# Designs tried in a protein design chat: VHH binders against q84jc2. Part 327

Target 1, 232 residues: q84jc2
Amino acid sequence: MSKMRNLVEEKFLEFYESWVIQLELYLHQLLIAHNNNTMSETELRHLISKLTTHHKAYYTAKWAAIREDVLAFFGSVWLNPLENACSWLTGWKPSMVFRMVDRLRKSRVVLVEAQVKKLEELRVKTKFDEQKIEREMERYQVAMADRKMVELARLGCHVGGESVMVVEAAVRGLSMGLEKMVKAADCVRLKTLKGILDILTPPQCVEFLAAAATFQVQLRRWGNRRHYVTHS
Below, E stands for the ipSAE of ESMFold2; O stands for the ipSAE of OpenDDE; V2 stands for 0.75 times the mean of E and O plus 0.25 times the DockQ between their complexes.

## First folded at step 21 (VHH)

Design lm19 (framework vhh_8fcz_2; at its last look DockQ between E and O 0.68; V2 from the best seeds 0.80)
Fold by OpenDDE, second read of step 21:
Structure lm19 (fold): chain B 232 residues (1-232), chain A 126 residues (1-126)
Amino acid sequence: as target 1 above (232 residues)
Amino acid sequence: QVQLVESGGGLVQPGGSLRLSCAASGFTFSDNSMSWVRQPPGKGLEWVSGISGSGTQTQYADSVEGRFTIIRDNDKKMVYLQMTSLKTEDTAVYYCARFPYSELWKYLDSGKFDYEGQGTQVTVSS
């Protein structure tokens, strides 16, 4: 049977496809800016701001969508299997971005001691926050086998009338918990990203954002090619 | 073999108009977003405009917003840049660029943009 997509999935798929296309165009800007050492700090900051705004738009759309159906994001039909495999709680793992920072350090980027210290502090904090969320998720997943879920499973065999209402109520309860966790994860993502951008200089920010965008774009392209996935 | 051939440049007075063309071959054209970039004399490479593979989405540098229009024809494998209200600061060699996905890291790591085309000279002068 072909997988049926609900309205939330369809809408977000459309949004995400458009969003990624915009990201690719921003990537062109970032790459050119990265290779242009004559750009002013003001120009660089403006470009960074555009990218930041673009990312904020994603989370605005995501949070609106998860209010309607958070479960859609645990399937993420708009992502290919490779992208999904790399996902942590419906998005990128916050601590992953520090690997990108490390890559920059191995390249042409020279970080001053103060930056290195701040980045390390941020890394530690980010990892701590990730672990907290993971523990909560574990507790939640274990709790899914509680009495309420057992009742849901029992009622699931008798779909009709009042049973449907009970099932829906149970699903809503589950969804609310998941939504909280997803939002918490997204907050860590946003805080981490902001933290990195606050520590780095404008040229370094451009390079970092270019690297991040490159990774996203390539992951999507490679995944699509590998699995012959076409969303639009 | 990938080829990008720019044309349409020339000498024009301030306030004038030019239409640049880029003929593309050797790759799946519709699968790639395309950009125009330019290099002013004595300056670094500057991004000008970009267009998605389908042509439905476009972006422009602030310096050219409202004056330049990027268009593509996927059947003809062409990208165009309509330039109006040209200024002296628009003087540059203009290149079209595809930024192939497999080589994105090359651009990031090398610190150099590898031009696939010869570019076309645009000179705005009174």
Scores: ipSAE 0.887, ipTM 0.966, lowest interface PAE 0.5, mean pLDDT 90
Fold by ESMFold2, look of step 21:
Structure lm19 (fold): chain B 232 residues (1-232), chain A 126 residues (1-126)
Amino acid sequence: as target 1 above (232 residues)
Amino acid sequence: QVQLVESGGGLVQPGGSLRLSCAASGFTFSDNSMSWVRQPPGKGLEWVSGISGSGTQTQYADSVEGRFTIIRDNDKKMVYLQMTSLKTEDTAVYYCARFPYSELWKYLDSGKFDYEGQGTQVTVSS
């Protein structure tokens, strides 16, 4: 039984702590920009670029770490239990971001009909891609169970007990499949983010990015200060 | 009540230096990230720099990076902005602002962001 965090977990914990604090500082910038009617389009696009670069840095680090230990991302030590409970394949469900898009409907910067149409098309595409990943996950789970049964039958024939080699092979097979699924989910997340930012105007992008960062910061804060007594 | 008191502004020539101070009270200072924001004449609020609650993480607007340094002292409940190589474009009223953890959704919904302090004037001219 492991009582210590492994090297992958320790490295990513350090990275994530700094990354989320930097996101909080970017959120403060976004809030100020959201309130500033005199910022130029160039200034807004620069800030948006900083946010997209920050998110890209997260995925670059994540994909490197997943190659070494994808299981660390299922019940991550750098997330509180509430954050972990909200995870779908190691991150927010890709379509979740449309809750932040929906907030724009009451925004000072009004969506035009062409934008609404494009956003709804993207929402449908994102849901379709999610469902495709879920079906692949179901087939993987069935196929892996069948492979494990064959492995156990082979082991029982040879020695009549368990061996480290069979366990290691089963874990390696699970990890390879999970890595593929996590990367597929991350690709849907990135395509959806890029699609939203391409449809929105710069002021709308600032508001959207602020809402998304707000949700992440609040989820982390709430989970760290959780109320222990609840009413009904 | 939350109080932020800015000081250290003044008139300075281009290329000069100033150090702004912000005294904080009425909240758990070390739990809050802090920012300096400024309002140039005839323009809206512009974010300048931010620092995490622990002081280990900082960010700077591109226009001030390499010239300004944000510093905090959690024991004294102070935030500073060390400004060097000042330019006429740095002329503004400077405000200290705390990250609004409890009011994030309110700020997004209202589109309004108010200062908690009076600010300090920095004028770079001649």
Scores: ipSAE 0.792, ipTM 0.930, lowest interface PAE 0.7, mean pLDDT 83
ESMFold2 (binder alone), look of step 21: mean pLDDT 83; pTM 0.848
OpenDDE, look of step 21: ipSAE 0.881; ipTM 0.963

Design lm2 (framework vhh_8fcz_2; at its last look DockQ between E and O 0.74; V2 from the best seeds 0.80)
Fold by ESMFold2, look of step 21:
Structure lm2 (fold): chain B 232 residues (1-232), chain A 126 residues (1-126)
Amino acid sequence: as target 1 above (232 residues)
Amino acid sequence: QVQLVESGGGLVQPGGSLRLSCAASGFTFSDNAMSWVRQPPGKGLEWVSGISGSGTQTQYADSVEGRFTIIRDNDKKMVYLQMTSLKTEDTAVYYCARFPYSELWKYLDSGRFDYEGQGTQVTVSS
């Protein structure tokens, strides 16, 4: 069994491999910054900005690739099987990042009551947006099943021809619908990340970003070591 | 047994150049990202530069970008830091460090980062 790769998949595989390696280098910086009592607030904000820019670059590349082939992001060749199994609409479930926030409340840094209140409000908002997207995706899946049934009936009748243009338009519409759903999920991810970073102090942001990057790196390392199978 | 041995430090005038070396042994060198970090006198640790295991990707701290170059030689198991246009604020003990893949949570939880070498002193002074 072998999966055919297209140009979109090959290009994004190269991008993603580079992007994860750069994330590892940033993580090393975060670990040092987390340990550094004398790093200025300006220096911390610059590092945080580099991380947010790195994440923005991921979504910029992803959205360009999705425009060409959204289906490549469902069972991606650049992810190992464990990473793919953890995907929710082509990425981490937005509310999952609150595991890293929960870690802060158990860490050596202290969240004040005002921060805790704002973070819980954001958690509720994120869960609400998440559930809204899940309901929209479920309705979209039902609509897709109905359209596929009509499409199969039309092709079975072979009446009038000219149907190739209608089928092509329907397929383009289906891909555009999936693209919309994926971008909506990504927007919730970005809003949640930005919201967390706006509430936290710079040292707390460094700890949060380090924990999030650590989880991603460990998931990739663990999945590659235990379940990675290469066919060549 | 993992070993990192830094060398090449010394006394140099402002504007001068110096090349630091790090000899590595006891692990699969090409599989590990490597960094240089430094500790100026009486100050905390500062990350300086990092390089991927393959050597194809690098990052630099803002304070050294354009002046320092990180290089690795996987055949010789060496990491280098080529420093030019040195300034007095570059005075520090420089350490070579490998990315701690297997101990990431431990380092994050402890708030402490351990180095495997003794470091090499760089002093930039008139």
Scores: ipSAE 0.747, ipTM 0.915, lowest interface PAE 1.0, mean pLDDT 81
Fold by OpenDDE, look of step 21:
Structure lm2 (fold): chain B 232 residues (1-232), chain A 126 residues (1-126)
Amino acid sequence: as target 1 above (232 residues)
Amino acid sequence: QVQLVESGGGLVQPGGSLRLSCAASGFTFSDNAMSWVRQPPGKGLEWVSGISGSGTQTQYADSVEGRFTIIRDNDKKMVYLQMTSLKTEDTAVYYCARFPYSELWKYLDSGRFDYEGQGTQVTVSS
């Protein structure tokens, strides 16, 4: 069966496709910068700023969209199945980025002890924040698992009646909760990213951002190839 | 095999214009974003401009924004860089660059970018 997209899905799909394409071009910049040992700190910081601004733009668009329909982001039709499988509360799992940092450490990136310590502290904090959000999400999800779930199941078969109104109210309630959780998750993402960038040197930041962008681009391409997803 | 052949470079006076061309072969051209990069004398490789696979998205370095225009022709497998209002600081060897998706890790791990073309010399001098 063909899945019909709503207006929020369509708009965000277009946005995201464009955003990812731009990310790829930024990746080119990052890779070149990573190769260029003669770039000044100022130049590197400027590039980092461009990337952070790009990411901020994503969240700005996302938050506008989730106000309209947060449920659209739990289906995320703009993502392929692989991307969706790697998604945590409508985005990347904050604690995952530390794996990227670890990978870099195993390569040419040399972190001083102070950096390592700070990163570990940040990791611990990030994990705790994730867990808090997860527990809260569970509360919202469990709250739906009452007698209204039966009515929800029937909604596809029968339209109208008081029961439908009850289900709709429940869904609205859930949506409000989900919006809060998604925002909370995004805050953790942004804090984590900022934390990492504050700990790393500009050259290290460039490499980290390049790695992150590479991961996103590759994940999308792999998933699209695997699942025959077409994108504009 | 992948080939990128740059052309169109030359000697121009400040304020002048040049159009660089890059002929690409050996890979699915439309699936790859393309960039122009340059290497000024005594400096490292600098990113100049990029264009998406479809040609609908472009980016420019601040130093060339408003002066350079990147375009591509996927049917001809060509990338172009129209340069206007050239400055002495634009003097460099210009390279057409692709970043194969399957080898992105190579660039990250090695810290080396292997440009595939010979480049074309642009000299801006009075």
Scores: ipSAE 0.881, ipTM 0.963, lowest interface PAE 0.5, mean pLDDT 91
ESMFold2 (binder alone), look of step 21: mean pLDDT 83; pTM 0.846
OpenDDE, second read of step 21: ipSAE 0.877; ipTM 0.960

Design lm20 (framework vhh_8fcz_2; at its last look DockQ between E and O 0.77; V2 from the best seeds 0.81)
Fold by ESMFold2, look of step 21:
Structure lm20 (fold): chain B 232 residues (1-232), chain A 126 residues (1-126)
Amino acid sequence: as target 1 above (232 residues)
Amino acid sequence: QVQLVESGGGLVQPGGSLRLSCAASGFTFSENAMSWVRQPPGKGLEWVSGISGSGTQTQYADSVEGRFTIIRDNDKKMVYLQMTSLKTEDTAVYYCARFPYSELWKYLDSGKFDYEGQGTQVTVSS
């Protein structure tokens, strides 16, 4: 239990608790819409728009918070250990979302051959973008492990004044670099989501969004139950 | 065994008010988000409103926002739907619903809503 929680962590914890509860209520809407064969295309697109707006609100809040403290998003206090273990650069791994797309291929909502081809092309592009970010993160980590940077951090602990200013500059550089990488990862997530929703029909979008929300809710609940069971 | 008992429906004129009740038993009520759903004549099931397990967060369909209020009482295991300014379009059988977290994949895969109550008829007619 943390005795001190910084302002960014406190603010985002409150936001995220509300946001995920609202996602669960949206999931109720999606499941009912998935059941209902008489909903119009206009009604389905309206619901899809509510879901995309809800997800956009998450990223809007996240990007504001990252500007203040990107490190809060690595090992986040608002996530259980299972959720944190499944994170890739502070969120779901973009290529993993295609497991939800795979469910559509096994469902009653038929994918047309042209859709299947476009989805496979998007899957390949998404994986390529992921790998590019992983290479950039690796280059950044190598630069951070530079002997000079490590030595400056060590000396900063022993000497004040000018050493403090050098350490502060190094920390600022670290935060800026991590912020850049997190935003790049979020852009891949958003581009992948948009690409999937653009390829799918409205009923398929409802099923996809329901599957994605179900996974997120179940991961949270399963992680909480595992946490309770393992602490005796 | 899980039971949901809806009540409070009836025949009202446009502009009228009704309060629906849902009595719940057989599950940990406060841990479950609850929704009201409805089935208008000749149409499929429509989501109306939802409320979090704690009761602190709610959502409403656009067609009912501002007119309907969802409330829960966790001590009495009750969910309510206060309806005002009723319209003929609100005519439907109303059900309360839950989606237990362990069954979410079942609902998604089947596409079939499991009714746990009999519903209550609301008829808005001039």
Scores: ipSAE 0.810, ipTM 0.939, lowest interface PAE 0.6, mean pLDDT 84
Fold by OpenDDE, look of step 22:
Structure lm20 (fold): chain B 232 residues (1-232), chain A 126 residues (1-126)
Amino acid sequence: as target 1 above (232 residues)
Amino acid sequence: QVQLVESGGGLVQPGGSLRLSCAASGFTFSENAMSWVRQPPGKGLEWVSGISGSGTQTQYADSVEGRFTIIRDNDKKMVYLQMTSLKTEDTAVYYCARFPYSELWKYLDSGKFDYEGQGTQVTVSS
């Protein structure tokens, strides 16, 4: 299914495609590092820093784009349907990453009791924050049936003259609320990621990041094959 | 059957240059990012450089940044590593590597990277 793209969509699509390609190359590094027991702590930390910087770059670009058109991210044309289906408020669900942590625990990675406790505390906090955002989203969605949105619905596609101002006002109001929620969600994502990386040792961080990147890359590829989506 | 054949290694003095080549077959070459990895004597396998499927994006290890250049020719199914200003610490067996998507988890689970080529020896010595 072909979608019309606006300027924000086109720009971010280009960015994201490039970003994902870079992620794949970082994944190569992570996989080799994960399987190399001779790497120094300094080297591992440097690799982790490169990856965290890469992720920060994504959110920097995202937030810049959201300021222009947050609605573009609720129909993310740069993602395939599978990726979109797995998205929570325009990105990965924060609590999902703990599945990756759980995988570490089931693998050859040994977490000490103190780490386990801290991770569990972080999980609880993350879930609480997610729920708070979800409640706010629900409240917002219910409140959408205000005068402006009702007018927008009434006008439909027949927008002209004075009606344009009403429609624009309605869309602006909607966008402002959505932007706030998306930023809040992204903050939870970043806090969760930081929290996990602060708890794990450098080798564990590398494995975690490798697992996360692997999942992301495979999800994209699986989705592309299933829906015959081509990205440049 | 997937085949990766490395060549171009040899003995060179510090400050010298070498160009490694990798011939690939048995898979859709342009759809796979490719990497060079190396194994120094007595050390584990380390990542050196990577290039995207289209060849438009590259990455380098800090230790080789500014000295090595990775390029690919998708028509010829070749990957190259131009090495300049070689150092003694660059001495290693160099491998061309792909990471098949179907086996990504294998690398995470096994703790071992399964490189497919025979590698090419690079020795930097005065």
Scores: ipSAE 0.881, ipTM 0.963, lowest interface PAE 0.5, mean pLDDT 90
ESMFold2 (binder alone), look of step 21: mean pLDDT 83; pTM 0.848
OpenDDE, look of step 21: ipSAE 0.879; ipTM 0.960
OpenDDE, second read of step 21: ipSAE 0.878; ipTM 0.961
ESMFold2, look of step 22: ipSAE 0.762; ipTM 0.917
ESMFold2 (binder alone), look of step 22: mean pLDDT 83; pTM 0.849

Design lm21 (framework vhh_8fcz_2; at its last look DockQ between E and O 0.72; V2 from the best seeds 0.78)
Fold by OpenDDE, look of step 22:
Structure lm21 (fold): chain B 232 residues (1-232), chain A 126 residues (1-126)
Amino acid sequence: as target 1 above (232 residues)
Amino acid sequence: QVQLVESGGGLVQPGGSLRLSCAASGFTFDDNAMSWVRQPPGKGLEWVSGISGSGTQTQYADSVEGRFTIIRDNDKKMVYLQMTSLKTEDTAVYYCARFPYSELWKYLDSGKFDYEGQGTQVTVSS
């Protein structure tokens, strides 16, 4: 379905398309590094740093955009339907990345007991944080049925005069709450990612990042083919 | 059948220049990002440079940044690597590489990169 895009959507669409293209190029680097046993620890750490910087750039752009229009991220016109269906509060679900970690454990990667323990602790913490956010979101969604939102629903797009103020107030209230939730979710994402990278060795980090990037790139490709979505 | 044919390698003195070419066929060229990789003597395969499908974005390894330039011509299905200020450590067999989406996991699982071209030898020596 074609959607009318606002300025925030257009800007972020352009950013994201560029960002994903860069991610694909980083993926090339990661894949080669993963299959190169002669790379030094310094080189690996540098590559990891490039990737983490790339991800940080995404959140910097995202947070700037959500300050302007957080609602844009609940439509996410820059994503295909498959990507959107897999999204949790405007991004990847934090606990999902442990699937990538599990893949490492099933591959040739050997995790020491201390790493396994720390990863499990992180998994539990991540799940707890996700649930906390979900409860807050549920509470927020239930509370949305206040006078302002009821008025918004009643008026729809046919607003004028004093009703405009009520609608605007309702939308602002909604946006503020959603922004808080999205930021909270992003914090959990970033903490989880950092936690994993702090536990893994540089070679393991490269493999993890490669797996994550591969999944993201393939999900986009599959979704685009399925729904005939074209991107620049 | 997918084919990648590299050319343009040779012997050059330090500080010299070379231009590598890669002719691609057998796949949708402009839908695929392309990379140059190289294998120095006695070392593993290392990534050198990459270019997006449209050619609008490029990346370079730190070791070649500012010296190498990757370009593509989608009409001709060609990828180029302009190399300047060549160093002895640039000596390697250079390969043009693609990473098809259907095989991305293969690279993670196999532990080996399956390059499709024959490569071209670049030797930098005084």
Scores: ipSAE 0.884, ipTM 0.964, lowest interface PAE 0.5, mean pLDDT 90
Fold by ESMFold2, look of step 21:
Structure lm21 (fold): chain B 232 residues (1-232), chain A 126 residues (1-126)
Amino acid sequence: as target 1 above (232 residues)
Amino acid sequence: QVQLVESGGGLVQPGGSLRLSCAASGFTFDDNAMSWVRQPPGKGLEWVSGISGSGTQTQYADSVEGRFTIIRDNDKKMVYLQMTSLKTEDTAVYYCARFPYSELWKYLDSGKFDYEGQGTQVTVSS
């Protein structure tokens, strides 16, 4: 099991590295489109569609990977799986995307009152959905609070006799529950992204997507620089 | 300190070929994704193609895909744009471009492209 988790994590990290490199190239497109005030709405919508497709590809790959081993997407190896599941589910909180929306209010992009109202309504909805997921996580964590039984469930292939079936069912139940919660969080992320893009005009969408891509590219860059410094 | 020098442009008939070159200096070339951009007469900047720092990933504008190939040589610190099946709509000044990570927010906030070279003119006409 642990061998499969290692393989699943390695394959997804390789995918993610390639995905963020491609996102950087899309960022070049977005920055040039942002510079060119004369691009047609058709051209802008086509670029926005490419970015939307790229983001959907990330989740497609992620969901395939969590189907194989959702626990590979949780935190430190020193924490047990339940304690790792208490951290935010395999990514940034969905509402963190509004950090990029708030940048739009500080930049040259002009948001009309109707857009501001709709964005605030969406922010509230997103936070509500986050809280709902957090409450479900807490209920699930309480149900799995027996640390000895959780440890046995994790080691299930080494427990003999009739308890093998009970442990195997518990491990399957834990994985299915966590998988559902990760997918629920990802669905909130996707719904929030689509909602923002629906409220913004095409030039505003380009600036928003460029800000989001800049943040993601820089996060990868910071991780790379820290890794290089600590190893060299 | 940073320098990009574009070359290889010229006058060519429709259907012709050209190879543009970009010589880079003054920065760690392998760390930077590079793009070709162009400015057609009377229009704003258009993104043409991009290539990752390692050279393993590329993207092309729909208008040039299948006709243009972006290539990099990290040992020589060069980026190339191999252009074939040229059309009159490809007429433009071509620039190579980079977006340093420390400058990304500046570019986003200003909306201005920083030319680091003089560009090279490509003219496709009969």
Scores: ipSAE 0.804, ipTM 0.943, lowest interface PAE 0.6, mean pLDDT 80
ESMFold2 (binder alone), look of step 21: mean pLDDT 82; pTM 0.836
OpenDDE, look of step 21: ipSAE 0.879; ipTM 0.961
OpenDDE, second read of step 21: ipSAE 0.879; ipTM 0.960
ESMFold2, look of step 22: ipSAE 0.714; ipTM 0.902
ESMFold2 (binder alone), look of step 22: mean pLDDT 82; pTM 0.839

Design lm22 (framework vhh_8fcz_2; at its last look DockQ between E and O 0.78; V2 from the best seeds 0.82)
Fold by ESMFold2, look of step 21:
Structure lm22 (fold): chain B 232 residues (1-232), chain A 126 residues (1-126)
Amino acid sequence: as target 1 above (232 residues)
Amino acid sequence: QVQLVESGGGLVQPGGSLRLSCAASGFTFSDNAMSWVRQPPGKGLEWVSGISGTGTQTQYADSVEGRFTIIRDNDKKMVYLQMTSLKTEDTAVYYCARFPYSELWKYLDSGKFDYEGQGTQVTVSS
């Protein structure tokens, strides 16, 4: 188990480092495309497709990895402490992405009323789904704490070989429940992303994707360049 | 003081080859991803290729994939663009580019590309 856990973390660390470097190169493409009004709609949609494919590749790799070790994604070794502090159930909080939409509405993006209505509907649904997952996670954490207390009491009571089987079943159940919640959160993330990109026009999608990539790249750079006070 | 100096452009026939160079100074070169961008006559700026700070990862525009190769030499602080099988549509002024991390939101908000070099002209014609 400990060998598998190390291997899963090492594999995903290598994947993620490559993935975020590629995201930075896509960001260069997005920034150039953002201010090039001679790009055709076909060219813009192709760039948007490259970005969505890149994001889907992240979740494909993640879902394969969480089947082997979901706990690796809570406090991940491939993220710096700032990135981990900003995580909600192993990733960006779905409702917070609308702050980037709000920022674009206040600067360069002009949305028609039909787009505004659809975005508000999506925001409300995203928040509702997010809150549902938060309640489920709370119930899971309570169950996990209760099982720990029961396990401690049973160790003092001497329940024989059945205590090992009960603990193993409980751990398996908790791991499966946690994996289910992480996948549910990822599904909300993917639905929210797809919903935004479907509502926005191709130039608006480029600006949104550029803002999202900018935030992610800067969060990584800020967290990696933080300097600690040293004592001599 | 940041400087990017592009060179190596010229007049070539279709099917020809050129190697562009970009000399960089005034910033931590190996810590920055670099791109080649181009401006065809009368058109907006187009992204051509990019390379990670370590040089291990690259991306290419579909129109140049398989024909162009981006290379960097961190010891010499150089970025190159090896161009082969050139076409008339490759005619443009080529620029070496970086996006300073502290200014990413500025670029996003303005949409203005901040040229740091003079560029180098590539002309492909019979």
Scores: ipSAE 0.792, ipTM 0.929, lowest interface PAE 0.8, mean pLDDT 84
Fold by OpenDDE, look of step 21:
Structure lm22 (fold): chain B 232 residues (1-232), chain A 126 residues (1-126)
Amino acid sequence: as target 1 above (232 residues)
Amino acid sequence: QVQLVESGGGLVQPGGSLRLSCAASGFTFSDNAMSWVRQPPGKGLEWVSGISGTGTQTQYADSVEGRFTIIRDNDKKMVYLQMTSLKTEDTAVYYCARFPYSELWKYLDSGKFDYEGQGTQVTVSS
């Protein structure tokens, strides 16, 4: 079967490419802010707000897109294979960011005991939420492994007939479930991010966001180079 | 070797205009987003504006939004900052900055930004 990008894929690809480019520019801001020890808390908070707004924009666009075609995000043609390999339910795995925080702690970031405790609590909660979502996701995936599985496998081979209708219905059902799961996962992402930012001081937030952006930008660049992915 | 050379600074009155230029060499210019940063007297380094590698995306600090315009010419390997409606608070040494992807973690870990150019002085005074 010929692989053709659908309209949702194309639109989101364009969006995401632009979004990542903007993220890189924000990263410049973050790095400069990180270098500048004389910035006021107000200024830092403003920068943090800009970044959080940028991330919120991503999810706004994503949620609009998944409403149309959630399956597009399980292929994620806008991501390179490396990025895809690091994806959990169409995005970054929430628990991963704690490792990033840990990395910062090993460098110059000094967290007070109260922060450490709160981060640990958040980590536990995040992991619990991830597992809950994973279990639910498994249910949807396993539900497809019924008598319709054979017909699903034949989807590309047969056109028309009652069997096709059955398969389409099954796919629609799965899609609805997947959309719920993706939204749930995104909620965990957003809550986790919010939680971390609430625990960290403004300077620490800037550093954390810079680290996160750095990782994301580099992952994309590494993946593109490795797999010769062309992008706009 | 990487080289960034800023020029175009000078003394201007409030409300005046200046155009800064940055000549880049020693790296794949179009693959790198570029920024202008500035250091006011007695203050830390401040981000001013940024432009994507292809020049299609730009960002500006709130303090300069609507007054400054960043553009680039990838054929000439130049970045420009058109400054209008200059204010006294715009007085600073301006630097052209790149953030090499391979060194991003270096910057993050060190907490130091190593700007490569000498900068150009912009003084806004009546």
Scores: ipSAE 0.879, ipTM 0.961, lowest interface PAE 0.5, mean pLDDT 91
ESMFold2 (binder alone), look of step 21: mean pLDDT 83; pTM 0.849
OpenDDE, second read of step 21: ipSAE 0.875; ipTM 0.959

